# Ledger of designs, part 21: miniprotein binders against Mucin-6 (MUC6)

Target 1, 185 residues: Mucin-6 (MUC6), of Homo sapiens (Human) (q6w4x9r395to579)
Amino acid sequence: GHCSLEGGSFVTTFDARPYRFHGTCTYILLQSPQLPEDGALMAVYDKSGVSHSETSLVAVVYLSRQDKIVISQDEVVTNNGEAKWLPYKTRNITVFRQTSTHLQMATSFGLELVVQLRPIFQAYVTVGPQFRGQTRGLCGNFNGDTTDDFTTSMGIAEGTASLFVDSWRAGNCPAALERETDPCS

## First folded at step 17 (miniprotein)

Design hb8 (from pb9 with E27Q R37K)
Fold by OpenDDE base, fold request of step 19:
Formats: sequence, structure tokens, C-alpha cells
Structure hb8 (fold): chain B 185 residues (1-185), chain A 112 residues (1-112)
Amino acid sequence: as target 1 above (185 residues)
Amino acid sequence: DIREEVKKLLEEARKLIEEAKKAGDEQAVWLLEIAVKLLEEALKTGDPERISYALLFLSMALITVAEKKGDPKAVELLEKAQELLRKALEENNPELIKEAIKLIKEAAELLG
């Protein structure tokens, strides 16, 4: 399954459902029992302009009981608040530079993250087949059915992205704004 | 040239993967496999920058092995290699890459 965060406000789920939102919060992208130690992948969005519609991804966070790995748009990588030199590794996670513009987080448990630093900070999440039907968050449920991708954290299927996205906030933030999805995204 | 030397190192890395498998060092296998992939990708273009990044990762992977085996000499060599590679990236100096490769090879021999 491939999930993408592109263009500042565009998301494509594991099931290839595209949608757009504008929010300035931290959102859960991926939770799954397949992630060890209650792991979760999260995305941090912030305002990038004066308009409410001007939002962008500014960091990606992997959080577990043992680690809090943050990859930020300024290319700083931290774990539990401490800056780490790349390439960096833990027991089952590694973060490294692939190219001048791309960082990668690789894991031994089937989660891969590629972060494009320039020209736009974007993220690409890949999960192994063992995650099928066992994911939740903004990246959807990876079950091959796009119609139920907007399932909230409470297990309620929504017809629009707004309530869906808001349900996956990791903290207290303003409500996200839903915009029409660009078919070219 | 650098490409040829990297190819040789790549073969050594593959051998070390097999040894790690036999030893049951799953982490080493995992990391070294990533290193191999990075090296292979870097060799497609021969870009010194990508090669350097791949070698940095390989060095990190080998350090992990060296630490588990208790070989401080290998660790030292690999850390030095990483320093050279970082410098190579900053200065765009292929000679530093070559020097780093020598150190990595030496370390790999110690770990084999």
C-alpha cells in the first residue's frame, strides 16, 4: 500500500483515494497492530500563507513507546528531542539520506517512509501486504475499498473528508477545511 | 575508478549478509540489505554524491556488526570512513571517497 502527502494539502490513501484538506495540526497517518510498541505515523501541518487554504506539511513523526522520530522540513532529524546524525538507526528503524533531496525511514516491520525535501516537502508511505485491512488514519484502511477510507477514529464512516480528518487529530487544533480534490493530484 | 571499487565493496557486503544470516543477526541482515540496495542504485548513475550516501549507510551497518562482535578497530575505521565521506560531500572530492572505500574494505575484512 502506498499513501502520499503531496502538494501541501493533498492526500492519497493506501486504496488510492485522493482528497484534499487544509489543517494546521498533527494528524495520525497510520496506526496498525502491525506496528510494534503502539507505533503510529503522524503528519504535522502548518500554515504556509495568509489564507486558511495555504497549508503545508512541515514534519513527519513516528511515535512509539520507545521512540519519537521527527523528520522536519529543515532536514533536522530528532529522536526523543535529540538531534541525530544521519544515517541513524535504532533496533528496528533507520533514517538516512538517499539523495540530496530525499530522506528515507526504513523499518524491519514493513513500514517505509520517503520524504522529499525539495521543492515541496512531501511524504510517501509504503506498508507491506501484512498491513492490508489493518490500517487506520488519514492513509485509510488499505482494504481495496475506497468508499470506506473516511472511517473516523471512532469507527464511523464519513462521506466527506472534514470530519474524517478532524477525528485523526493528535491534539487540540482548529478544525480542518475541506476543499475540492484536484483530479490531477 | 570509484565505480569499480564500489562494485567490489558491494560483493563484500553481499558476503557479509550471508554470514549474518548464518549467525542469526537479523538486524545486520536488514541493514546490510538496505546498504546493498543503495549501492546498487548509486551505481546505476555513478553519481559520487549518491555513492557517498550509500557508503555512509554501509558504514553505519558495518559499525552495527562491529559493535556486536566487539571489534573496536573496525568501528574506528568505519567512523573514519564516515568522516571522509561527509567531507567528500562537502568538498565534492572524489579522492576522499576512494580513501573511505579503502577503510571500509579493511573493516569489512576484519568482520568477515
Scores: ipSAE 0.865, ipTM 0.944, lowest interface PAE 0.5, mean pLDDT 94
Fold by OpenDDE base, fold request of step 19:
Structure hb8 (fold): chain B 185 residues (1-185), chain A 112 residues (1-112)
Amino acid sequence: as target 1 above (185 residues)
Amino acid sequence: DIREEVKKLLEEARKLIEEAKKAGDEQAVWLLEIAVKLLEEALKTGDPERISYALLFLSMALITVAEKKGDPKAVELLEKAQELLRKALEENNPELIKEAIKLIKEAAELLG
């Protein structure tokens, strides 16, 4: 399964459903029983301009009981809150550069993250087949059905992206705004 | 020249994977397999930048092995290699890559 965060506010789920939203919060991208130690992948969106519709991805965060990894455009921060020289590794996670503009987080449990740092901060999430039907969050449920991808954290199917996205907020943030998908994104 | 040397390192890395499998070091296997993939990708284009990053990762993976085996000399060599590779990236200097490769090879021999 492949999930992409592109163009600042464009998301394509594991089931290949595209949608767009504008929000300034941290959102759960991926939760799954397949992630060890209550692991979760999160996306941080912030304002990129003066209007509420000018939002963009600014960081990706992996958080578990043992690890916290924050990948932003400028740095990778780990548990101690300090930027680390790459490559970085833990027991089952490693973060490294492929090029000057592309960074990867690889795991031994079937989660892969590729981040394009420049010119636009974008992220690509890949999960193994063992995750099929066992994912939740903004990346969807990876069951081959796009019609139920907007399932909220409470297990309710929503008709709009904004309500779906809002349900996956990791903190107290303003409500997200739904916008029609840009055909160029 | 660099490409040929990287190919040699790639073969050594594959050997070390087999040894790690025999030893039951799952982490070493996992990391070295990533290193191999990165090296293979880097060799497709021969891009010095990609090669440098791949070698940085290989060095890190080998340091992990060296630490587990208690070989401080290997660790030292690999840390020096990483330093050279970072400098190579900053200066765009392929000669530093060659020097790093020599150190990595030496370390790999110690770990084999």
Scores: ipSAE 0.843, ipTM 0.935, lowest interface PAE 0.6, mean pLDDT 94
Fold by OpenDDE base, fold request of step 19:
Structure hb8 (fold): chain B 185 residues (1-185), chain A 112 residues (1-112)
Amino acid sequence: as target 1 above (185 residues)
Amino acid sequence: DIREEVKKLLEEARKLIEEAKKAGDEQAVWLLEIAVKLLEEALKTGDPERISYALLFLSMALITVAEKKGDPKAVELLEKAQELLRKALEENNPELIKEAIKLIKEAAELLG
């Protein structure tokens, strides 16, 4: 399964459902029993302009009971708030620069993350087959059915992206705005 | 030897990209393009570790393609390759990388 966060506000789920939203919060991208130590992958969105439609991905966060890794455009920060030189290695996670513009977070538990730093901060999440039907968050449920990807954190199927996205907020923040998906994004 | 095998694998991957384009599978296209880019850059460095991580990503990408095409044999090969790559990383063993590449290439050929 592959989930992408592109163009600042465009998401494609593991089931290949595209949608767009504008929000300025931290959202759960991926939560699964397959992630060790209650791990979760999150996305941080912030304002990139003056209008409500000018939002963009600014960081990706992996959080578990053992690790906190924040990947932003300029640095990788760990749970103690310190910026680390790459490669950064933990027991099960390695973060390193693969190209001049791409970072890779590799894990031993079937999660792979590729982050494009420039010109646009974008993220690509890949999970192994063992995650099928066992994922939740903005990346969907990875069950091969696009029609139920907008399942909220409470297990309710939503028809709109805004309510779906809002349900996966990791903090108290303003409601997200749903926008028409741009195929050119 | 690893370098040469990676080059061959890249050629197979590029073929799959073209097929995905023809089929209109946009997900497969961008996924494999990223995988190829990572592997190309890793190859330039010659770092076995970076190559291994790039191969892991490629393997996962190819599993998605294999599942869409309904080829369980390809999936099996790729899963085995991933296991070998992880072991290679732990042991710093280039022979395991070579073996993994062989499996990935075989899978790619099945998918072509």
Scores: ipSAE 0.414, ipTM 0.739, lowest interface PAE 1.2, mean pLDDT 91
Fold by ESMFold2, fold request of step 19:
Structure hb8 (fold): chain B 185 residues (1-185), chain A 112 residues (1-112)
Amino acid sequence: as target 1 above (185 residues)
Amino acid sequence: DIREEVKKLLEEARKLIEEAKKAGDEQAVWLLEIAVKLLEEALKTGDPERISYALLFLSMALITVAEKKGDPKAVELLEKAQELLRKALEENNPELIKEAIKLIKEAAELLG
C-alpha cells in the first residue's frame, strides 16, 4: 500500500483516493496494530503562502513509546528531540539519505517512508501487505474500497475531506480548510 | 575505478549477510540487505553522490557488525570512511570516495 503527501496540500490514500486540505496542525497519517509500541505516523502542516489559509507539509513524525523521530523541511532529523547524523538507526528503524534531496526511513516492521526535501517537501508512505484492512488516519483504512476511506477517528464514514481531516487532528488546532479536492486535474 | 571497487564490496557484503544469517543476527541481515540494495541501485545510475550515500549506509551497517564482534579497529576504519564520504559529498571529490572504499574494504576483511 502507498499513501502520498504531495504539492504541499494533496493526499492520496492507500486505496488511491485523492483529496486536498489546508490546516495548521499535526494530523495522524497512519495508526495500525502492525506498528510496534503503539506507533503512529503523523504529518505536520503549517502556513506556506502569503495567505494564512494556505498551508503545506513541513514535517513528518514517527511516534511510539520508544521513539519520536521527526523529519522536517529544514532537513534536520531528530529522535526524542536530539539531532542525529545520518545514517541513523535504532533497533528496528533506520533513517538515511538516498540523495541530497531525498531521505528514507526504513523499518523492520513493514513501514517505509520516503521524504523529498526539495524543491517541495513531500512524503511517500509504503506499508507491507500485513497492514491491509488494519490502518486508520489520513492515509485511509487500506481495505480496497474508496467509499469509506474518509472514516473518522470515531469510525464514521464522511462524505467530505474536511470533516474527515478534522477528526484526525492531534491536539488543539483550528479546523481544516478544504479548498480543492481534485489533485489529478 | 570506483565501480569495480563497489562490486568487490558488494561481494564482501553478501558474504557477511550469509554469515549473519547463520549467526541469527537479524539486525545485521536487515541492515546489510538494505546496504546491498542501495549500492546496486547506485551502480545502475553511476552517480557518485548516490554511491557515497550508499557507502555511508554500508559503513553504519558494518559498524553494527564490528561492535557485536568486538573489533574496535574495524569500527575506527569505518568511522574514518564515513568522515571521508561526508567530505567527498561536501567537496564533490571522487578521490575521497576511493579512499573511503579502501578503508571499508579493510574493515570488511577484518570482519570476514
Scores: ipSAE 0.786, ipTM 0.919, lowest interface PAE 0.8, mean pLDDT 88
Fold by ESMFold2, fold request of step 19:
Structure hb8 (fold): chain B 185 residues (1-185), chain A 112 residues (1-112)
Amino acid sequence: as target 1 above (185 residues)
Amino acid sequence: DIREEVKKLLEEARKLIEEAKKAGDEQAVWLLEIAVKLLEEALKTGDPERISYALLFLSMALITVAEKKGDPKAVELLEKAQELLRKALEENNPELIKEAIKLIKEAAELLG
């Protein structure tokens, strides 16, 4: 399976469903029981243009109980907040440069990430076949059916990308936090 | 000459992969297989920058092997090779790549 984050705001899911959105938040890109230690891949979007409504990808984060690997558009790679010389490895994750403009994160558990740093920050996610039907998030559910790729974190198929994307917010977004502080909603 | 030296390194790396498999060193196998793929791709281009990044990765993978075998001389050679490769990339100096390859080959011979 392939999922791509291109052109700052465009996403193509594992089932090849394209969409575009704008938002300033961290979003869950991929969750799966196939990722060890409660791992998740996340995408960070922020303002990119003169319009307050335009946003683009600025970082990709792999988070588990053991690691928080951040690859950002400033070309710095950190794990658990510490900058790392590349190539870098843990027991099951390695991050390295292929060229001056491309980084790769490879893992022993079937997740691969390629990041183009320049001219536009873009990300390409590849998962092995064991992930089929086992994914959630902005990259979709990888079940071969594009009609339910906009499935929210509550398991509801939505007709619009915005509602789907909003359901996958992670991290501290003022608008999302305002709604989330109400225990009755 | 750099391309021929990298091809010789690839042969040594493949030998070390087989030894790592026999030793049950799954991390070394995983990292060395990535390193071989990166070097093969870099050779197709002939780009010194890509070769340098691939050699940096190979050196990291070989350090994993050297630490497992308890060979501090191999570790020292490989760390020096990484320093040369980073400097080669910063200075855009292919001659430092040749020096790093010599150190990596020496370390690979010590490891297998």
Scores: ipSAE 0.783, ipTM 0.917, lowest interface PAE 0.8, mean pLDDT 87
Fold by ESMFold2, look of step 17:
Structure hb8 (fold): chain B 185 residues (1-185), chain A 112 residues (1-112)
Amino acid sequence: as target 1 above (185 residues)
Amino acid sequence: DIREEVKKLLEEARKLIEEAKKAGDEQAVWLLEIAVKLLEEALKTGDPERISYALLFLSMALITVAEKKGDPKAVELLEKAQELLRKALEENNPELIKEAIKLIKEAAELLG
């Protein structure tokens, strides 16, 4: 299963359903019982232009009870708030450079993340087959059916990306649709 | 050249993977297998930058082995190799890559 965050605002789910959204928030990208220690992968988006409808990916975060690994567009990698030299490892996670423009996070539990730092900050999530049917979040549910990939955090299938994306916000931030339609833009 | 030296180092790394499997050192097996894959991919390109990053990863994997075995000399060699590799990346200097490979091979022999 592949999920991608490209072009600052485009997402393609594990079931290959593409969509676009705009928002300034942290969103849950992937939750699954296959991630140890209540692990979750999150995506951080922020303003990238002169209007709210121009937002882009600025960081990817892996959060569990033991770790908070942040890979940000300024090319700094932290764990639990402390900057780390690369290559970096914990017991079951490692973060390293393949090139000057690409970072990789590899894990022993079937999650892989590749981050392109330049020219545009983009992320590519790969999960093993054990995740099939067991994912939630912006990357969808990985069940082979695109018609229910917009399933909200309450388990409701939505027809529009904006309601789906809003349900996966982590924290107090305005809904993506509200920012997109800001009359001051 | 560097390619031939990396091939020799891959052989040593594969031996250490087998030793780690026998010792039940699951983290070492996992990290060393990643390192081998990274080096194999870097060899396909021949890109000194990719080779340097792969060698940095291999050095970290070997430090993990050295720390578990309590071998401070191997750790010292591997930390020096990492310093040389970071400098090689900063200066685009392939002679520093060769020097780092020599240190990594010496450390691998201590751990084998």
Scores: ipSAE 0.758, ipTM 0.911, lowest interface PAE 0.9, mean pLDDT 88

Design hc5 (from pc28 with V43I A72V E97K E98T N99G N100D)
Fold by ESMFold2, fold request of step 19:
Order: sequence, then C-alpha cells, then structure tokens
Structure hc5 (fold): chain B 185 residues (1-185), chain A 119 residues (1-119)
Amino acid sequence: as target 1 above (185 residues)
Amino acid sequence: SEEEKIKEIREEVKKLIEESRKLLEEAKKAGDLQAVRLLFNAIWMLIEALKTGDPEKISEALLKLSEALIEVAEKRGDPEAVELLLEAQELLRKALKTGDPELIKEAIKLIKEAAELLG
C-alpha cells in the first residue's frame, strides 16, 4: 500500500483517495497494530510563507517507546532530539541517503518511508500487505474502499477531509482548511 | 448474570472513552507526544472492542489505556495514580487468563480512580 504527501498540501491515501488540507499542526499519518510498541508515524505541517493560510509539510516523525526519529525540511535527522549522521541504524530501522535529494527510512516491520528533500519537501509511505485493513490516520484505513478512508480518530466515517484531518491532530492547533485563502487573489 | 456483567462493562468503557478523550486533549496542550501516541491507540482499541463486545478485546484495550495513563502519571509525578494503574493491569491479566468479568469491572474502577487523580 502507498500513501503520499505531495505538493506541500496534497495527500493520497493507501486506497488512492486524494485530498488537500491546510493546517499548522502535527498529525497522525499512520498507526497500526503492525507497528511495534504502538508506534506512530506523524506529519508536521507549518506555514509555507506564500500566503498566511497556506501550509506545507515540514517534517515526518516516527515515534515509538524508544525512538523519536525526525526527518525535517532542514535536512537534519534526529533521534530523541539528537542529530544523527547517515546512515543511521537502530535494531529495526535504518535511515539512509537514497540520493542527493531523497532520504529513506527502511524498517524490518513492513514500513518504508521515502522523503524528498528538494525542491519540495514530500513524503512517500509504503506498507506491506500485512497492514491491509489495519491502518488509521491521514493515510486512511487501507481496506480497499475509498468511501470510508475519511474515518476519524473516533471511528466515524466523514464526508469531508477537514473533519477527518482535524480528528487526527496530535497537538493543540487550529482547525484545518481544505482550501487555500489568499487576500491578494 | 454474565450477560448483565458484560453489559455493565460496556457502559463503563463508553464512559472511559470520553474521559480518555479529555486526557488526550490535555496531553496535546502539554506537548506530550508519547502520551498522545498511547492515548490515540488506546481509545481506538476501546472503540473497536465495543463493536464486538468481546471481553478479551476489552481487557486488551484496557491494558493499553492503563499503559497510556501510567505515562501521564509518571510525567506529572503522581505515584498513587501509577500504583492504581499497575494494579488494574494485574487484574486485567488475570481476567484474560480466567475469563472472569468481575476482574474487568474491578480494573475499570481502579482506572477511573486514577483518571480522576490525573483529571
């Protein structure tokens, strides 16, 4: 299954459902019983500087009991707040430079993350078939049905991306917008 | 009697979900990502367990909620809440081995007491 965070504000779920949102927050991208120790993959969005309402992806975080791996747009990789040289390896996770513009986090538990650093910070999440029907978060539920990919953190299927995205906020943050507003246009 | 006990357990779990949502919002305000990670997972597991009504799944979800609340209690330095939650976990492990719903009810009571201390 493939989930993508592209163009700063676009998401395509594991079931290929596309949507867009703008919000300044950390969000749950993916949780699943297939991630060891109740791990979570999170996405961090912040203002992009183009307009006051536009936001873009600025970091991806993998959080477990032992690790807080942050891959950020400033090209620094940290674990638990400490900068790491690449390649960086734990028991079940390896982070390495795939190309001059791409980093990869490979794992032994079926999760793969590829981060494009330039020209736009983008992320591509791949999960193995064992994750089918067992995911939740901004990447959807991976059940083969796009109509319920907007399932909230309370298990309710919503028809709008904004209600779905807001339910997965991992911080004290303003509500998300599905469309960009710009007073100069 | 067993059906009545399971019905009571399900109602108490619904109340715990609402209390856990309040604690999740507090964890977000505090910037405690570890508590947020654990509470998102525990709440989801409780919701899923209620769909089936399976007391084994309810017990597993309550074990995860207890783990999440221990993280919160340790960050706040509340050892009384930690001890209540550890006792709840032992009761839930026994419930999983024996199938005794009274142990689940006792564990829920301890979890609720701990949540009140943390609320």
Scores: ipSAE 0.819, ipTM 0.894, lowest interface PAE 0.7, mean pLDDT 89
Fold by ESMFold2, fold request of step 19:
Structure hc5 (fold): chain B 185 residues (1-185), chain A 119 residues (1-119)
Amino acid sequence: as target 1 above (185 residues)
Amino acid sequence: SEEEKIKEIREEVKKLIEESRKLLEEAKKAGDLQAVRLLFNAIWMLIEALKTGDPEKISEALLKLSEALIEVAEKRGDPEAVELLLEAQELLRKALKTGDPELIKEAIKLIKEAAELLG
């Protein structure tokens, strides 16, 4: 399955459902029992323009019990807060420079992350077929049905991306609705 | 009856989900991403277990909730909460072996007591 995080806060789920959202927060991209020790992939979004609807991806975080790997917009890769030279390898994860503009995190457990550093910071998540039907977060549930990809952290299918995205906030930040005071947005 | 005991357990799990959501928000405010990761997973497992009503799935989800709360308790330096949660985990593992729903109910009581110390 393929999930993408592209400019202007556009997301395409594992079931190919596209959406855009407004928010400046850390969000759960992917959790699954297929990730060792209940690992989580997270995305960090920040304001990129003058309006509250102008947000962009600034970092991707892989968090497990032992590791907090951060790949950020400033092209620094850290684990548990310490900057690492590439290629960087743990027992089951390798982070390396794929091209002059792309980094790759490859894993032994069927998760692959490709990060475009320039000209804009974007991320591409690939998971093996063992993840089918067993994912949750902004990348959707990977069940082959685009109509329920907006399943919230409470297990409720929503009709709007904003309610779905808000439910996956992982940081101290206001809900997107709370930040949206303009009735037209 | 066994059905009434399971119904009672499901009602208590619903209350624990709400308490856990409050602790999740506190973990977000504290910047404790490990607790956030664990609580998101535990709450999801509890919600899924309630859909089935399966005591085995409920026990597994409660084990994960206890793990998440131990992370919170250890960061706060609260050994009383840790001991309550370790005892709850032992009861839940026994419930999985025996199928005794009373052990699940006892574990929920300990988890609730620990959550009160942490909230």
Scores: ipSAE 0.809, ipTM 0.886, lowest interface PAE 0.7, mean pLDDT 89
Fold by OpenDDE base, look of step 17:
Structure hc5 (fold): chain B 185 residues (1-185), chain A 119 residues (1-119)
Amino acid sequence: as target 1 above (185 residues)
Amino acid sequence: SEEEKIKEIREEVKKLIEESRKLLEEAKKAGDLQAVRLLFNAIWMLIEALKTGDPEKISEALLKLSEALIEVAEKRGDPEAVELLLEAQELLRKALKTGDPELIKEAIKLIKEAAELLG
């Protein structure tokens, strides 16, 4: 499964459903029982301009019981608040520079993250087949059905992205604006 | 009957989910991402467990909730809540071994009490 966060406000789920939202909060991208130690992948969005529609991804966070790995747009990588030199390796996670413009977080448990630093901060999440049907968050549920990708944190399937996205807020932030993209367009 | 007990448990779990949601919002306000992460997970597991009503799944979900609430309680410095939750976890572990729904009910009671202290 491949989930992408592109163009500052566009998301494509594991099931390849595209949608757009404008929010300035931290969101749960991915939770799954397949992530060890109750791990979660999160995305941090912030304002990138003066209008409400000018929002962008500014950081990606992997949070578990042991680690809080933050990859930010300024190319700083931290774990539990401490800056780390690359390549950085934990027990089951390695963060390294893939190219001059890309960082990669590789794991031993079937999660891969590629972060494009320039010109736009973007993220690409890949999960193994063992994650099928067992994911939740903004990246969807990876079950091959796009119609239920907007399942809220309360297990309710929404037709539009607004309530879906807001349900996965990890902070006290204003409601996000959304625009669903027609997959046939 | 056993069926009636499970029904009662389901109703209590539903109430507990609502209480947990309140705590989740508080955790968000506090910027406690660890608590937020754990509460999201626990709530999801509880909801999933309710779909089947499986006592084992319910017990596992309640264990996760207890862990989440212990995180909150420790950060707030509420040892009473921690003790309640530890006791609940013990009951739930026993429930997983014995399948006794009464242990689950008792655990829920303790978790609710802890949640009230934290609310």
Scores: ipSAE 0.868, ipTM 0.931, lowest interface PAE 0.5, mean pLDDT 94
Fold by OpenDDE base, look of step 18:
Structure hc5 (fold): chain B 185 residues (1-185), chain A 119 residues (1-119)
Amino acid sequence: as target 1 above (185 residues)
Amino acid sequence: SEEEKIKEIREEVKKLIEESRKLLEEAKKAGDLQAVRLLFNAIWMLIEALKTGDPEKISEALLKLSEALIEVAEKRGDPEAVELLLEAQELLRKALKTGDPELIKEAIKLIKEAAELLG
């Protein structure tokens, strides 16, 4: 399964359902029983401009009982808030520079993350087949059915992205905008 | 009957989910991402367990919830809540071995008490 966060506010789920939203919060991007130690992948969005429609991904966070890894445009920060030199290695996770503009987080448990740093901060999540039907968050449920990708954190399938996205907020943030994003955003 | 006991458990779990949602919101306000992560997971597992009503799945989900609430309780410095939750975990582990729904019911009671202390 491939999930992408592109263009600042566009998401494509594991089931290949595209949607967009404008929010400035931390969201659960991926959670699954297949992630060890109750791991979760989170996405941090912030304002990127003056208008409410100018929002963008600014960081990706992997959080488990053992690890906290924050990948932002300028640095990789771990448990103690310390910026680490790459490659950074834990028991099951390695973060390294893939290219001049891309970082990669590789894992031993079937999760891969590629982060494009420039010119636009974007993220690409890949999970193995063992994750089928067992994922939740903004990346969807990876069950081959796009119609139920907008399943909220309370297990309710929504027809629109706004309520779905808001249900996966990990912080006390304003609700995502309900109106469609401009094509230019 | 066994069916009636499971029905009762399901109802209690539903109530517990709602209480957990409140705690989740508080964790969000506090910026406690660890608690947020754990509570999201536990709530999801409970919801999934309710789909089938499988006592084993319910017990596993309740264990996860207990873990999440212990995290919250420890951070708040509430040893009473921690104690209740540890006891609940013990009951749930026994339930997983024996399949006794009464153990599950008792565990839920303890978890609810702990949640109330934390609310």
Scores: ipSAE 0.846, ipTM 0.918, lowest interface PAE 0.5, mean pLDDT 93
Fold by OpenDDE base, fold request of step 19:
Structure hc5 (fold): chain B 185 residues (1-185), chain A 119 residues (1-119)
Amino acid sequence: as target 1 above (185 residues)
Amino acid sequence: SEEEKIKEIREEVKKLIEESRKLLEEAKKAGDLQAVRLLFNAIWMLIEALKTGDPEKISEALLKLSEALIEVAEKRGDPEAVELLLEAQELLRKALKTGDPELIKEAIKLIKEAAELLG
């Protein structure tokens, strides 16, 4: 399964459902029983301009009981808030520079993250087949059915992205604006 | 009957989910991402467990909720809540071994009490 966060406000789920939203909050991208120690992948969005529609991804956060890894445009910060030199390695996670503009977080448990730092901060999440039907968050539920990708944190499938996205807010933020993109366009 | 006991447990779990949602919102306001992470997970597991009513799944979900609430309680400096939750966890571990719904019910009572302290 491949989930992408591109263009500042565009998301494509593991089931390849595209949608767009404008929010300035931290959101749960991925939770799954397949992530060790109740791990979660989160996305941080902020304003990129003066209008409410100008929002962009500014950081990706992996958080578990033992690990906190924050990847932003300028730095990688770990549990103690210290910027680390790459490659950074924990028990099950390695963060390293893939290219001059791309960082990669590799794991032993079937999660891969590639982050494009410049010119636009973008993220690409890949999960192994063991995650099928067991994921939740903005990246969807990875069950091969796009119609239920907008399942809220309360287990309710929504028809639009707005309520779905808001349900996965990890902070106290205003409601996100949505603009659904027709996958057939 | 066993069915009646499970029905009662389900109703109590539903109430507990609502209380947990309140705590989740508070955690969001506080910027406590650890608590947020744990509460999201626990709530999800509880909801999933309610779909089947499986005592084992309910017990596992309640364990996760207890862990989440311990995180909140420790950060708030509420040792009474922590104690209640630790006791609940012990009961739930026993319930997982024995399948005794009474242990689950008692654990829920303790978790609710702790949640009220944290609310």
Scores: ipSAE 0.878, ipTM 0.932, lowest interface PAE 0.5, mean pLDDT 94
Fold by OpenDDE base, fold request of step 19:
Parts: sequence; C-alpha cells; structure tokens
Structure hc5 (fold): chain B 185 residues (1-185), chain A 119 residues (1-119)
Amino acid sequence: as target 1 above (185 residues)
Amino acid sequence: SEEEKIKEIREEVKKLIEESRKLLEEAKKAGDLQAVRLLFNAIWMLIEALKTGDPEKISEALLKLSEALIEVAEKRGDPEAVELLLEAQELLRKALKTGDPELIKEAIKLIKEAAELLG
C-alpha cells in the first residue's frame, strides 16, 4: 500500500483515493497493530501563507513507546531533542539520505517512508501486505475499497474528508477546511 | 446469564469510551502526543471489540486503555490512579486466562474510577 502527501494539501490513501484538505495541526497518518510498540505515524501541517488555504506539510513524526523521530526540511530530531547526523539507526529503524533532496526511513516491520525535502516538502508512505485491512488514519484502511477510506477515529465512515480529517487531529487545532485551491498549495 | 453479563459489560465499555474521549481531548490540549497516541489506539480497540462482543478482545482493549491512562496518571502525578489501573491490569490478565466476565466487570470499575480521578 502506498499513501502520499503531496502538493502541500493533497493526500492519496493506501487504496488510491485522493482528497484535499487545509489544516494546521498534527494528524494521525497511520496506526496499526502491525506497528510495534503501538507505533504511530503523524503529519504536521502549518500555515504557509496568510490565507486559510495556504497550508503545507512541514514534518513527519514517527512515535512509539521507545522512539520519537521527527523529520522536517532542516533536520531529523529524535528522543533527546537533538538533530542527528545521518544515517541514524535504532533497533528497527534507519533514517538516511536517499538523494540530495530525499530522505528515507526504513524499518524492519514493513513500514517505509520517503520524504522529499525540496522543492516541496512531501511524504510517501509504503506498508507491506501484512497491513491490509489493518490500518487507520489519514492514509485510510488499506482494504481495497475506496468508499470507506474516510473512516473516522470512532470507526464511522464519512462521506466527506473534513470530518474524517478532523477526527484524526492529534492536537487542539482549528477544524480543517476542504477547499479547492492551487494544486501546489 | 452469561449473555446478560456480556451485555452489561458492553454498556459499561460504551461509557468508558466516552470518558476516554474526554481524556483524549485533554491530552490534545496538553500537547501530550504519547498520551494522544495511546488513547487513540485504545479507543479504537474498544470500539472494535464492541463489534463482536468477544470478552477476549474486550479485555485486550481494556489493557491498552489502562496503559494509556497510566501514562496520563504518571505525568499528572496521581499515584492513586496508577494503583487502580495496575490492579485493573492484573484482573484483565486473569480474565484472559479464565474468561471470567466478572473479572472484566471489576476491572472496568477500577478503570472508571481512575478515569474519574484524571478527569
């Protein structure tokens, strides 16, 4: 399954359902029993301009019982709050520079993350087949059915992205907006 | 009857989910991503467990909730809540071995009490 966060406000689920939102919060991208130590992948969005439609992805966070990894445009920060030189290795996770503009987080448990740093901060999440039907968050439920991808944190399938996205907010933030704007915003 | 006991457990779990949602919102306000992560997971597992009413799944979900609430309790410095939750975990572990719904009910009572202390 492949989930993408592109263009600052576009998301494509594991089931290949595209949607758009504008929010300035941290959101749960992925939770699954397949992630060790109750791990979660999160996305941090912030304002990129003055309007509500000017939002962008600014960081990706992997958080578990033992690990906190924050990937942003400028640095990789771990549990001690310090920027780390790459490659960074833990027991099951390796973060390294893939190209001049791309970072990769590789894991031993079937999760892969590629982050494009420039020109636009974008993220690509890949999970193995063992994750089928066992994922939740903004990346969807990976069950081959796009009609139920907008399943909220309460297990209710929504018809619109706004309520779905808001249900996965990890902070006390304003409600996300679902507006069609420039493809790069 | 056993069926009646499970029905009662389901009702109590529903109430516990609502209390947990309140705690989740508080964790969000506090910026406690660890608590947020754990509570999201626990709530999800409880909801899933309610779909089938399987005592084992319910017990597992309640264990996860207890873990989440221990995280909150420790950060808030509430040792009483921690003690209640540790006791609940022990009951749930026994429930997983024996399948005794009474142990589950008792664990829920303790978890609810802890949640009230944290609310």
Scores: ipSAE 0.880, ipTM 0.932, lowest interface PAE 0.5, mean pLDDT 93

